# VHH binders against SHC-transforming protein 3 (SHC3), part 29

Target 1, 186 residues: SHC-transforming protein 3 (SHC3), of Homo sapiens (Human) (q92529r149to334)
Amino acid sequence: LGPGVTYVVKYLGCIEVLRSMRSLDFSTRTQITREAISRVCEAVPGAKGAFKKRKPPSKMLSSILGKSNLQFAGMSISLTISTASLNLRTPDSKQIIANHHMRSISFASGGDPDTTDYVAYVAKDPVNRRACHILECCDGLAQDVIGSIGQAFELRFKQYLQCPTKIPALHDRMQSLDEPWTEEEG
Below, E stands for the ipSAE of ESMFold2; O stands for the ipSAE of OpenDDE; V2 stands for 0.75 times the mean of E and O plus 0.25 times the DockQ between their complexes.

## First folded at step 13 (VHH; framework vhh_7d4b_2)

Design w07 (from r06 with S57A; at its last look DockQ between E and O 0.65; V2 from the best seeds 0.59)
Fold by OpenDDE, look of step 13:
Structure w07 (fold): chain B 186 residues (1-186), chain A 125 residues (1-125)
Amino acid sequence: as target 1 above (186 residues)
Amino acid sequence: QVQLVESGGGVVQPGRSLRLSCAASGFRFSTYYMGWYRQAPGKQRELVASISGSGGATNYADSVKGRFTISRDNSKNTMYLQMNSLKPEDTAVYYCAKSWTITNPSFGTTEFDYWGQGTQVTVSS
């Protein structure tokens, strides 16, 4: 990805995820992401709300999803995807909305028939803690975005594996990801 | 609409090879992780192999490692499973799978939520 790829997307905000995604099964994780998209889209005026009447959220999902942060909701943003991070900036590039290091992003989702225009990803940052961030994309761009994220995941992981001296056991790696992001002083 | 259509299944003798294909449509094929699952009679469905969108990352179940090879041709929207040295215990319905979620490999393996109808593979003398 080199310097990264940049997309113009609409940021819809994020919703806190109160539980570790690692502690949840795949079905639950999927449901959380879908519910997050639904809740954020309902909360943001002008969001493509064409969500089919979803079943009322389960009590379980309600206990996992926290408060929404809609500070930048509805804003067109520049999303830069690299092996280092997902960087969300204002259109004039003067303000960083979020910079999520790749190591803090557990997964991204998109391409579901009901949410084809949306990308959701879960990341940790000091402002939102663990949160699901929702992006609205136009004209099939969502698949490009999710594809780029996937490539970034893969490439970053390959890079990590090439440095065998720094490969902690998977368990140790998982624990280290729960540590607050410290800037690697390059 | 997402469609996954498996083909290439059949009846073979032990030690023989089969190649399964999965034709995918309704989504950008190159974007998503794909996988093969199998379900033997009376057993749970299990992951056999998975492959990243680019094809650069693959994962195999221990039981098939060294014998099976997962690949994909993104230009054809097709995923393959080359199965060599087949054993009776490989007898199962094999399912093509697509992931809705792209998992960071540092957090674990990608899981799948879309499935084809399956193709029967029978290994018997």
Scores: ipSAE 0.597, ipTM 0.822, lowest interface PAE 0.8, mean pLDDT 88
Fold by ESMFold2, look of step 13:
Structure w07 (fold): chain B 186 residues (1-186), chain A 125 residues (1-125)
Amino acid sequence: as target 1 above (186 residues)
Amino acid sequence: QVQLVESGGGVVQPGRSLRLSCAASGFRFSTYYMGWYRQAPGKQRELVASISGSGGATNYADSVKGRFTISRDNSKNTMYLQMNSLKPEDTAVYYCAKSWTITNPSFGTTEFDYWGQGTQVTVSS
């Protein structure tokens, strides 16, 4: 991917994620991104509705999602996707909205029938900590955007596997490194 | 809309081969991990094989390793499962699967939440 691929999309904002995505099961992780899209879309008056009906609130999801950051909400942005990062800038490059190194992005979601024009991704950065960032990608662009992110994930991981310091014998001991389940006793 | 349509199932004798296909539509096929699951009567659905969006990473259940091969043709939006040396215990409904989410491989394994209708594979003498 050299310098990467660039798309013009709308940035809807982000919402803080208070728990590590790795500590959550798959169903919870997907629900977090769907809830994040719903909350941000409700807060942005010009955004297309991701969900036509209000979903019942989940107490678990409410405890996992924190405050929204709607700075730059609804702004058209230049999104550059490379094996190094997802870079979000104003179209004139005057301001960086976010720059997420590939090592700080855990997953991305998009193209679901309920969220056809949306891509959401969870990343950590110095300003927003861990947050779910929501992009509106009209005119079928969501599929292109999520596809480019997926390709970047795979290519970066291939580069990582070729580094000798990242393939130690530790992986011969399964994936579990925690001794017991010790969370909150009980 | 996400649509996953399995085909290629049937009744075969032990030791024979069968090739399953999954035709996919409604999403950018090359982006997502795809998988094959199977469910025998009275059993839980189990992962048989999975394959990355590019096709560069595959995983197999121990019970099928060396006998089954997962592959994909991104130009045809189709995933395949080549099943060789079939045994009666391979009898099941086989499902094609896709996830809404792509996981950065550095952070974990992708799981699946979209499923096809399934295709029956029956291995009997």
Scores: ipSAE 0.545, ipTM 0.705, lowest interface PAE 0.9, mean pLDDT 79
ESMFold2 (binder alone), look of step 13: mean pLDDT 81; pTM 0.826

Design w08 (from v08 with S99T; at its last look DockQ between E and O 0.65; V2 from the best seeds 0.00; counts 0 for: unsure alone 62.2 < 65)
Fold by ESMFold2, look of step 13:
Structure w08 (fold): chain B 186 residues (1-186), chain A 125 residues (1-125)
Amino acid sequence: as target 1 above (186 residues)
Amino acid sequence: QVQLVESGGGVVQPGRSLRLSCAASGFRFSTYYMGWYRQAPGKQRELVASISGSGGSTNYADSVKGRFTISRDNSKNTMYLQMNSLKPEDTAVYYCAKTWLITNPSFGTTEFDYWGQGTQVTVSS
């Protein structure tokens, strides 16, 4: 496993996603991340505005997005991105807020004109179940963070294609507080 | 302001080659997957090829495997499609494509929903 890269970002919270991402088409997945960022920015004091005229949530979105979890909202966190996981820790590194194994992360988005300083990703963990997690980044950092996530996705997938039985499933489970992820769950 | 500008289309005889270029601006080019779509008259737009931000991973439609090669030059913010052994069935408008969403390849293939204006490729006698 590679050592990864670490960023300091602001964690804004997450919103539960009630359906498997595989059951949703591409345009719906895109709308989910934008809606999640919008809802969390409205709910968190001091968040940067990601304002654009909001459309009312569609009937589809209202049945797909669940409750938010703002427990650590506004906290600066240490985000470590590696081929094994996205690891979120408190600033003193004494507590793991979340550890999202690569197999538990379906996609990431952000750095677009409407959400320039935001990264959102959908992952499953034992605390938040399947949720869209929102990070607020300083100027220009969002596309670096997304780029690192994309590299981690690609490198892990190449490892799997070359040696599927050598991927250390037990090692990943021992490094995680998360539920094991399956391909069908997305 | 995101811009995708395609070039290199034209009219060629079957069996010939063309190289398409896509000049990109307004985003960090090396971060995101890029792709080529095409649309023939009366048909749906279809993905032809896609390439990862690093250039290390590529996908191709079955109809073009072994004939087309996608590549990118991140120092020039440019993506390319080398099209060899062209057939009349390749006649279409070809679009450079981008998305802001990066899909974990273990989850599925990356899809795109932002396109340039396109460049016409016509393969006929």
Scores: ipSAE 0.646, ipTM 0.791, lowest interface PAE 0.9, mean pLDDT 82
Fold by OpenDDE, look of step 14:
Structure w08 (fold): chain B 186 residues (1-186), chain A 125 residues (1-125)
Amino acid sequence: as target 1 above (186 residues)
Amino acid sequence: QVQLVESGGGVVQPGRSLRLSCAASGFRFSTYYMGWYRQAPGKQRELVASISGSGGSTNYADSVKGRFTISRDNSKNTMYLQMNSLKPEDTAVYYCAKTWLITNPSFGTTEFDYWGQGTQVTVSS
């Protein structure tokens, strides 16, 4: 990915995820991302409702999804996807909305039939804690974006494996992901 | 609509080979992770192998490592499972799988939620 790939998308905000995605089964993870899209779209004026018939949210999902942060919601943004991070910036590139290190991003979804124009990803940051971030990506762009994220995941992981000295045991990898990212001051 | 159609299953003797195919439609094939699952009688469905959208990354269950090879041809929207040195314990229904949810490999193994109808593989003397 080199310097990364940049897309122009609409940021819709994020919703806190109160439970570790890793601790949830796959079905629940999938439901969380869909529910997050639904809730954020309902909260943001002008957002095209992704879901025609909203099933009432399950009590379980309601217990996992926290408050929404709709700061910058509805804004067109520059999204740069690299092996290092997902970087969200204002159109003039003067303000960083979010810079999510690749190691802080656990899951991403997008382009499914129910949410065709949306990409959602779960990341940790100091402002939003653990949150599902929602992007509106119209005209097939969602599949491009999610594809790029997937590639970035893959490439970053390969890079990680090539540096044997830093390969914690799988167990340690899972634990280290829960540890606050100490910025190695290199 | 997403469609996954498995083929290539059959009855073979131990030590023989089979090649499974999965024809996919209804989504951008090259974008998403794909996988093979199998379910033996009375057992839980288990992941056999997975492959990234580009095909650049593959994962295998320990039980099939070195014997099975997962691959894909994105120009044909087809995923394959080459199964060599088949054993009786490989007898199962094999399912093609896809997902809309991409897992960061640092966080764990990619899981899947869309499945084909499956193809029967029987390894018997």
Scores: ipSAE 0.871, ipTM 0.932, lowest interface PAE 0.4, mean pLDDT 90
ESMFold2 (binder alone), look of step 13: mean pLDDT 80; pTM 0.805
OpenDDE, look of step 13: ipSAE 0.852; ipTM 0.921
ESMFold2, look of step 14: ipSAE 0.587; ipTM 0.748
ESMFold2 (binder alone), look of step 14: mean pLDDT 79; pTM 0.804

## First folded at step 14 (VHH; framework vhh_7d4b_2)

Design x01 (from w02 with S99T; at its last look DockQ between E and O 0.66; V2 from the best seeds 0.74)
Fold by ESMFold2, look of step 14:
Structure x01 (fold): chain B 186 residues (1-186), chain A 125 residues (1-125)
Amino acid sequence: as target 1 above (186 residues)
Amino acid sequence: QVQLVESGGGVVQPGRSLRLSCAASGFRFSTYYMGWYRQAPGKQRELVASISGSGGSTNYADSVKGRFTISRDNSKNTMYLQMNSLKPEDTAVYYCAKTWLITNPAFGTTEFDYWGQGTQVTVSS
């Protein structure tokens, strides 16, 4: 609930995601982050991305991923993770690169053996619409970053469950469950 | 090198209890959701229970709710499944599972993409 936790990471850019999260199965969501990282790394002049093995283009993902935005590519940034948002700023905090409210972030992935130094997250904002944002994290920091994002997701959701607006949804579920098919047939 | 090693399986009588353990290594254990899946012969794997990285959020399949308890000890890199009131229908290979993708709970439930070798649980009559 405080000011959050802050990391210094490299922002590589983002790629538009043309399909809703609800239309994507789990395997596809994982592939989106891997492909997004691959495409952004190939487009950004950098030792880690530029010197690693090139991955073959994924035909299945070409219809899901759109144009990249590399406006801030390669910039070191301050990433602040709180229950309210993921906030990306220049280190002097004078320029906001992006601010993604927690309600606008669908998922995050990173720190796996194939993308050890990367964190990717899918979020909506007015500038980039739905996009996969790519962070490069030094020295195994990726798993710390993804862990902080996961904790923020969890804490925000617990806060949301205490909101009166959520109570109507719980009430609706209980009403629906009171009329199960089995009770009628039994 | 990611490793998930399950233990604690065995043969027990109906109504008895077992405690499964999953020792994890090769990743930051406290960062990621963990889960237990099970697979009976000739059937697909099904989610039994899941737990957030902090341990603060849990989820259970309806078939085990009230009987099974998932927990984790992040200081020992170990996840547990306490299985009480075991039934013959609980007979299966039980798998420890993890995911590299963390879903915002407001958008869906967590799924898993990496499994251990499994441990056999047999509830015999």
Scores: ipSAE 0.700, ipTM 0.824, lowest interface PAE 0.7, mean pLDDT 82
Fold by OpenDDE, look of step 15:
Structure x01 (fold): chain B 186 residues (1-186), chain A 125 residues (1-125)
Amino acid sequence: as target 1 above (186 residues)
Amino acid sequence: QVQLVESGGGVVQPGRSLRLSCAASGFRFSTYYMGWYRQAPGKQRELVASISGSGGSTNYADSVKGRFTISRDNSKNTMYLQMNSLKPEDTAVYYCAKTWLITNPAFGTTEFDYWGQGTQVTVSS
């Protein structure tokens, strides 16, 4: 990815995820991301409804998904994907909407048949805590974006492995509490 | 629609090799993680191997590490599982798998939710 790849997408906001995604089964994780997209799309004027017929949300999902932050919702943004972070900026690049370090991003989804034009990713930041961020990416762009995120995940992890300072065992990483990897500021 | 079609299964003797293929369609193949699962009779389905979209990252179950190799040809939308030094314990239905949800490797292994119909692999004397 080098300096990163930049996409122009629409930011729809985020919704808080009240539980660690790692503590949930895979089916639930998938449902959370889809439900997050649905809820945010319903809340944002002009957003293309992802789901024509929304099934009533399960009580379980409602207990996991918190409040939405719709600041900057509906805005066209510059999304820069790198091994370091997902950087979301206003079109004039004057304001940072979010800078999510790769170490704080746990999951990403996008381009599935039900949410073809959407990308969702879960990240931790001081403002939103743990939240699922929703991007509208039309015309096949969602698959490009999610592909780039996946590649960034992979490359960052490889870099981490090449600099084995304190590589926790995979099982320890999975069991480790929601603490983001502390990059030792070398 | 997502389609995953496995092939290459069969009956082999212990110590022999087999190569499974999975033809994928209905999505941008090169973008998503793929994997192989297997389910032996009376056992739970287990992840055998997984591979990133680019093919640059692979994971293996401990039970198959060093014997099995997962690979992919993105130009052909096909994923492979080269199985060497097969053992009776490898007898199972093998399933090709994909996911729309990408897990950051820093947080754990990628899991899967879409499956093919499976192909039978039998290792017996």
Scores: ipSAE 0.869, ipTM 0.929, lowest interface PAE 0.4, mean pLDDT 90
ESMFold2 (binder alone), look of step 14: mean pLDDT 80; pTM 0.812
OpenDDE, look of step 14: ipSAE 0.862; ipTM 0.926
ESMFold2, look of step 15: ipSAE 0.666; ipTM 0.797
ESMFold2 (binder alone), look of step 15: mean pLDDT 80; pTM 0.809

Design x02 (from w02 with D113E; at its last look DockQ between E and O 0.69; V2 from the best seeds 0.00; counts 0 for: unsure alone 64.3 < 65)
Fold by OpenDDE, look of step 14:
Structure x02 (fold): chain B 186 residues (1-186), chain A 125 residues (1-125)
Amino acid sequence: as target 1 above (186 residues)
Amino acid sequence: QVQLVESGGGVVQPGRSLRLSCAASGFRFSTYYMGWYRQAPGKQRELVASISGSGGSTNYADSVKGRFTISRDNSKNTMYLQMNSLKPEDTAVYYCAKSWLITNPAFGTTEFEYWGQGTQVTVSS
């Protein structure tokens, strides 16, 4: 990815996730992410209507999904995807909306038939805590974006493995509640 | 609509080989992680192997490591599972799967949402 790839997308905001995604089963993670997209889209004027087929149990989701942060919602942004981070900036590139280090991003999804125009990712930051961030990516762009995120995940992980000093076993990484992988900043 | 169609299953003797194929449609194939799962009678479905969109990364269950090889041809929208040195314990229905939620490898393995109908693999003397 080199310096990274940049896309122009619409930021729709984020919604807090009150539980570690890793502590949940796949079905629940999927439901949370889909519900997050739905709630944020519903809350943002002009956002395309989200998923028709969502019948998740409302009580469970309500216990896991917190408040939405709709600051910068509806804004066209510059999204830069690199092995280091997902960087969200205002169009004039003067203001950083978010800079999510790769180590803080646990999951990403979108671009498939169920989420054709959306990308969602879960990240930790000081402002939003653990939150699912929602991007509107129209005209097939969502697949490009999610593809880039996936590549960045893969490449960063390969880089990590090349640094022999602290490679925890996969099971240890999964058990380490929400601890980011520590790179020795040499 | 996402469609996954498995083929290549059958009945073989121990030590033999099979090659499974999964034909995918309804999405940009190269964008998503793909995987093979299997479910033996009375057992839970388990991940056998997974492969990144580019094919640059692969993962295997310990039970199949060194015997099975997952690959993909993005130009054909097809994923493969080469199964060598088959054992009776490999008997299962094998499922092709597509990812939706991509897990950062630092946090764990990618899981899959979309499944095919499966293909039966039987290893017996």
Scores: ipSAE 0.647, ipTM 0.825, lowest interface PAE 0.7, mean pLDDT 88
Fold by ESMFold2, look of step 14:
Structure x02 (fold): chain B 186 residues (1-186), chain A 125 residues (1-125)
Amino acid sequence: as target 1 above (186 residues)
Amino acid sequence: QVQLVESGGGVVQPGRSLRLSCAASGFRFSTYYMGWYRQAPGKQRELVASISGSGGSTNYADSVKGRFTISRDNSKNTMYLQMNSLKPEDTAVYYCAKSWLITNPAFGTTEFEYWGQGTQVTVSS
């Protein structure tokens, strides 16, 4: 991933995540991510069919998920995945929808049987705070997109380990990336 | 359907080696982190080792570090666990696992959602 890999995908929107995902157990993180996909898909015209069930949110889920941002909902966008960031732009590249530096992205999911056409990732930015961003990636593209995100995570982490930075310094930086969240370059 | 099938378990004497295999199907194998868990009688499952989609990032429990090696062959959709210098305390059912969430390594270890049926490893006498 030199300058990155670019995909054209549909941006469905995002929903705020009110707690650190690292502070939640596995079952809760999975439920939150699936609920986020469901809520955003249901709110966007023409995005039906991924999760058709609408259920009242559990007390736990409603304490963790906040409000949606649907500003660019349903729009085809250019997604560029690199070791530096996930960058989301309109197709003409005139408007940045989001630019998430790798230190601000905690995890991603998608492209498996439950989420065949969807990719979700949790990131922090000044506009949406911590939010789960939902992409619709048709025609099998979701597996390519999530694969590229996973590769970017690995390559960025290896680049960090190969810098002249001591192991104790890495530990300190990982703690700061969790709380309090930062976006500055290392 | 995600399918994970473990093999290679058996009964062996202390100090010997075994190689476990996990055949995967129903998903793009190279995309996801994979892991090995084990569960001894009367104990909870514990993570033994994990490996990234490319194979470039691995993690091991302290109890097996230096003795066990996780690897994967993405051309064969197969993950392996090479277990050397086996001890009676390694006796357990070993499970292959696949992630659904891919965790940025800067934020911690990827967690696993799909589990195989398991293969028994018994180290005795």
Scores: ipSAE 0.469, ipTM 0.684, lowest interface PAE 1.5, mean pLDDT 79
ESMFold2 (binder alone), look of step 14: mean pLDDT 80; pTM 0.814

Design x03 (from v08 with L101F; at its last look DockQ between E and O 0.62; V2 from the best seeds 0.65)
Fold by OpenDDE, look of step 14:
Structure x03 (fold): chain B 186 residues (1-186), chain A 125 residues (1-125)
Amino acid sequence: as target 1 above (186 residues)
Amino acid sequence: QVQLVESGGGVVQPGRSLRLSCAASGFRFSTYYMGWYRQAPGKQRELVASISGSGGSTNYADSVKGRFTISRDNSKNTMYLQMNSLKPEDTAVYYCAKSWFITNPSFGTTEFDYWGQGTQVTVSS
């Protein structure tokens, strides 16, 4: 990916995820992501309603999804995808909306038939804690974005494996993701 | 609509080889992780192998490592499972799978949410 790939997308905000995604089964994770997209689309004016008939959210989903952060919601942003991070910036590139290190991102999804124009990813940061971030990516762009994220994940992981001295056991790797992201002041 | 169609299954003797194919349609094939699952009678469905969109990363169950090879041809929207040195324990229905989700490999393995109808593989003397 080199310096990374940049897309212009619409940021719709994020919703806190109160439980570790690792502690949830895949079905529940999928439902959380869809529900997050649905809630954000309802909350943000002009967002294309992804879901025609919303089934009332299950009590379970309501217990897992926290508050929404709609700061910068509805804005066109510059999304830069690299092996290091997902970087979200305002169009003038003057303000960073979010910089999510790859190690802080657990899941990403996009291009689903029910949410074709959306990309969602779960990341940890000091501001939003654990949150599902929602991007509107129209005209097939969602598949491009999710493809790039996937490549970034893959490449970063390969780089990690090439540095044997820092390869914690898979168990340790999973635990490290639960540790609060301490900015190593490099 | 997403479609996954498996082929190549059959009945073989132990030690023989089979090659399974999965023809995919209804999505950008090269973008998404693909996988093979199998389900033996009375057992739970288990992941056999997975492959990234680019094909640059592969994962295998320990039980098939060194014997099975997962690959894909993105120009043909087709995924393959080369199965060598087949054992009776490999008898199962094999399912092609895709995922709209990408899991960070440092976090865990990618899980799958779409499945084909499956193809029967029987290894018997």
Scores: ipSAE 0.844, ipTM 0.919, lowest interface PAE 0.5, mean pLDDT 90
Fold by ESMFold2, look of step 14:
Structure x03 (fold): chain B 186 residues (1-186), chain A 125 residues (1-125)
Amino acid sequence: as target 1 above (186 residues)
Amino acid sequence: QVQLVESGGGVVQPGRSLRLSCAASGFRFSTYYMGWYRQAPGKQRELVASISGSGGSTNYADSVKGRFTISRDNSKNTMYLQMNSLKPEDTAVYYCAKSWFITNPSFGTTEFDYWGQGTQVTVSS
């Protein structure tokens, strides 16, 4: 929708999340985020985060996290945060690593004292399904990135409240009985 | 370390007002939704009000809507709860709350998982 703000960060990769993160308590969601960071950091040659040296994950964590996608792992990327999406591109901007519409992003975390150089967010896309995407953001940049994501969440939601449009399946299930749709194909 | 310190509680008569404050430290205050919870004796903790990081979006429990106003001053890292027309059923310990996660509000309300030590509000004739 708007032009957004752009950061240059390091993309570490993503790992599939097999359960809704909202169904998990705070301790479990924190452990999942740390485990996701650790798994992708282990595969990336470089400075490595503080989570590199740790015990093997519990059976519970192993049942919640699926396969990882390490394509582009360790690459510096352009991250554009807008009210419309989080867009991740290669440095030459010729290839989209991921483009997550705001309604497909459920939550984010990072930049706190225990994850000072990382931002993680959970989003759905056709390639990775529900996955936790990990960014490495040095020198206080993680705080700016997570702050921009939060601002984008808030502004997008405020725009929705001020100019309500129908949101399928969530707001108007009874009025979707026979809307023109592809279901007539069979 | 995240730290939340509530103040401004006290004993007042029904119909009077109180203003609670929550001083926050150890995180970038303006990034996060903040909330006020309360817990009456023998009851579960309930969300009273919440406010977005910018202060532009607020939400209230039905029991306090129209009487309570949540606000924040990001330059002072402080959140407030103005409580007007107090009733005996508002008697509780009031807690300031923060979430470790930033939740997209189109998916629901923010989950809060950090709590202060609370401040007592007693409404008694």
Scores: ipSAE 0.487, ipTM 0.704, lowest interface PAE 1.4, mean pLDDT 79
ESMFold2 (binder alone), look of step 14: mean pLDDT 81; pTM 0.827

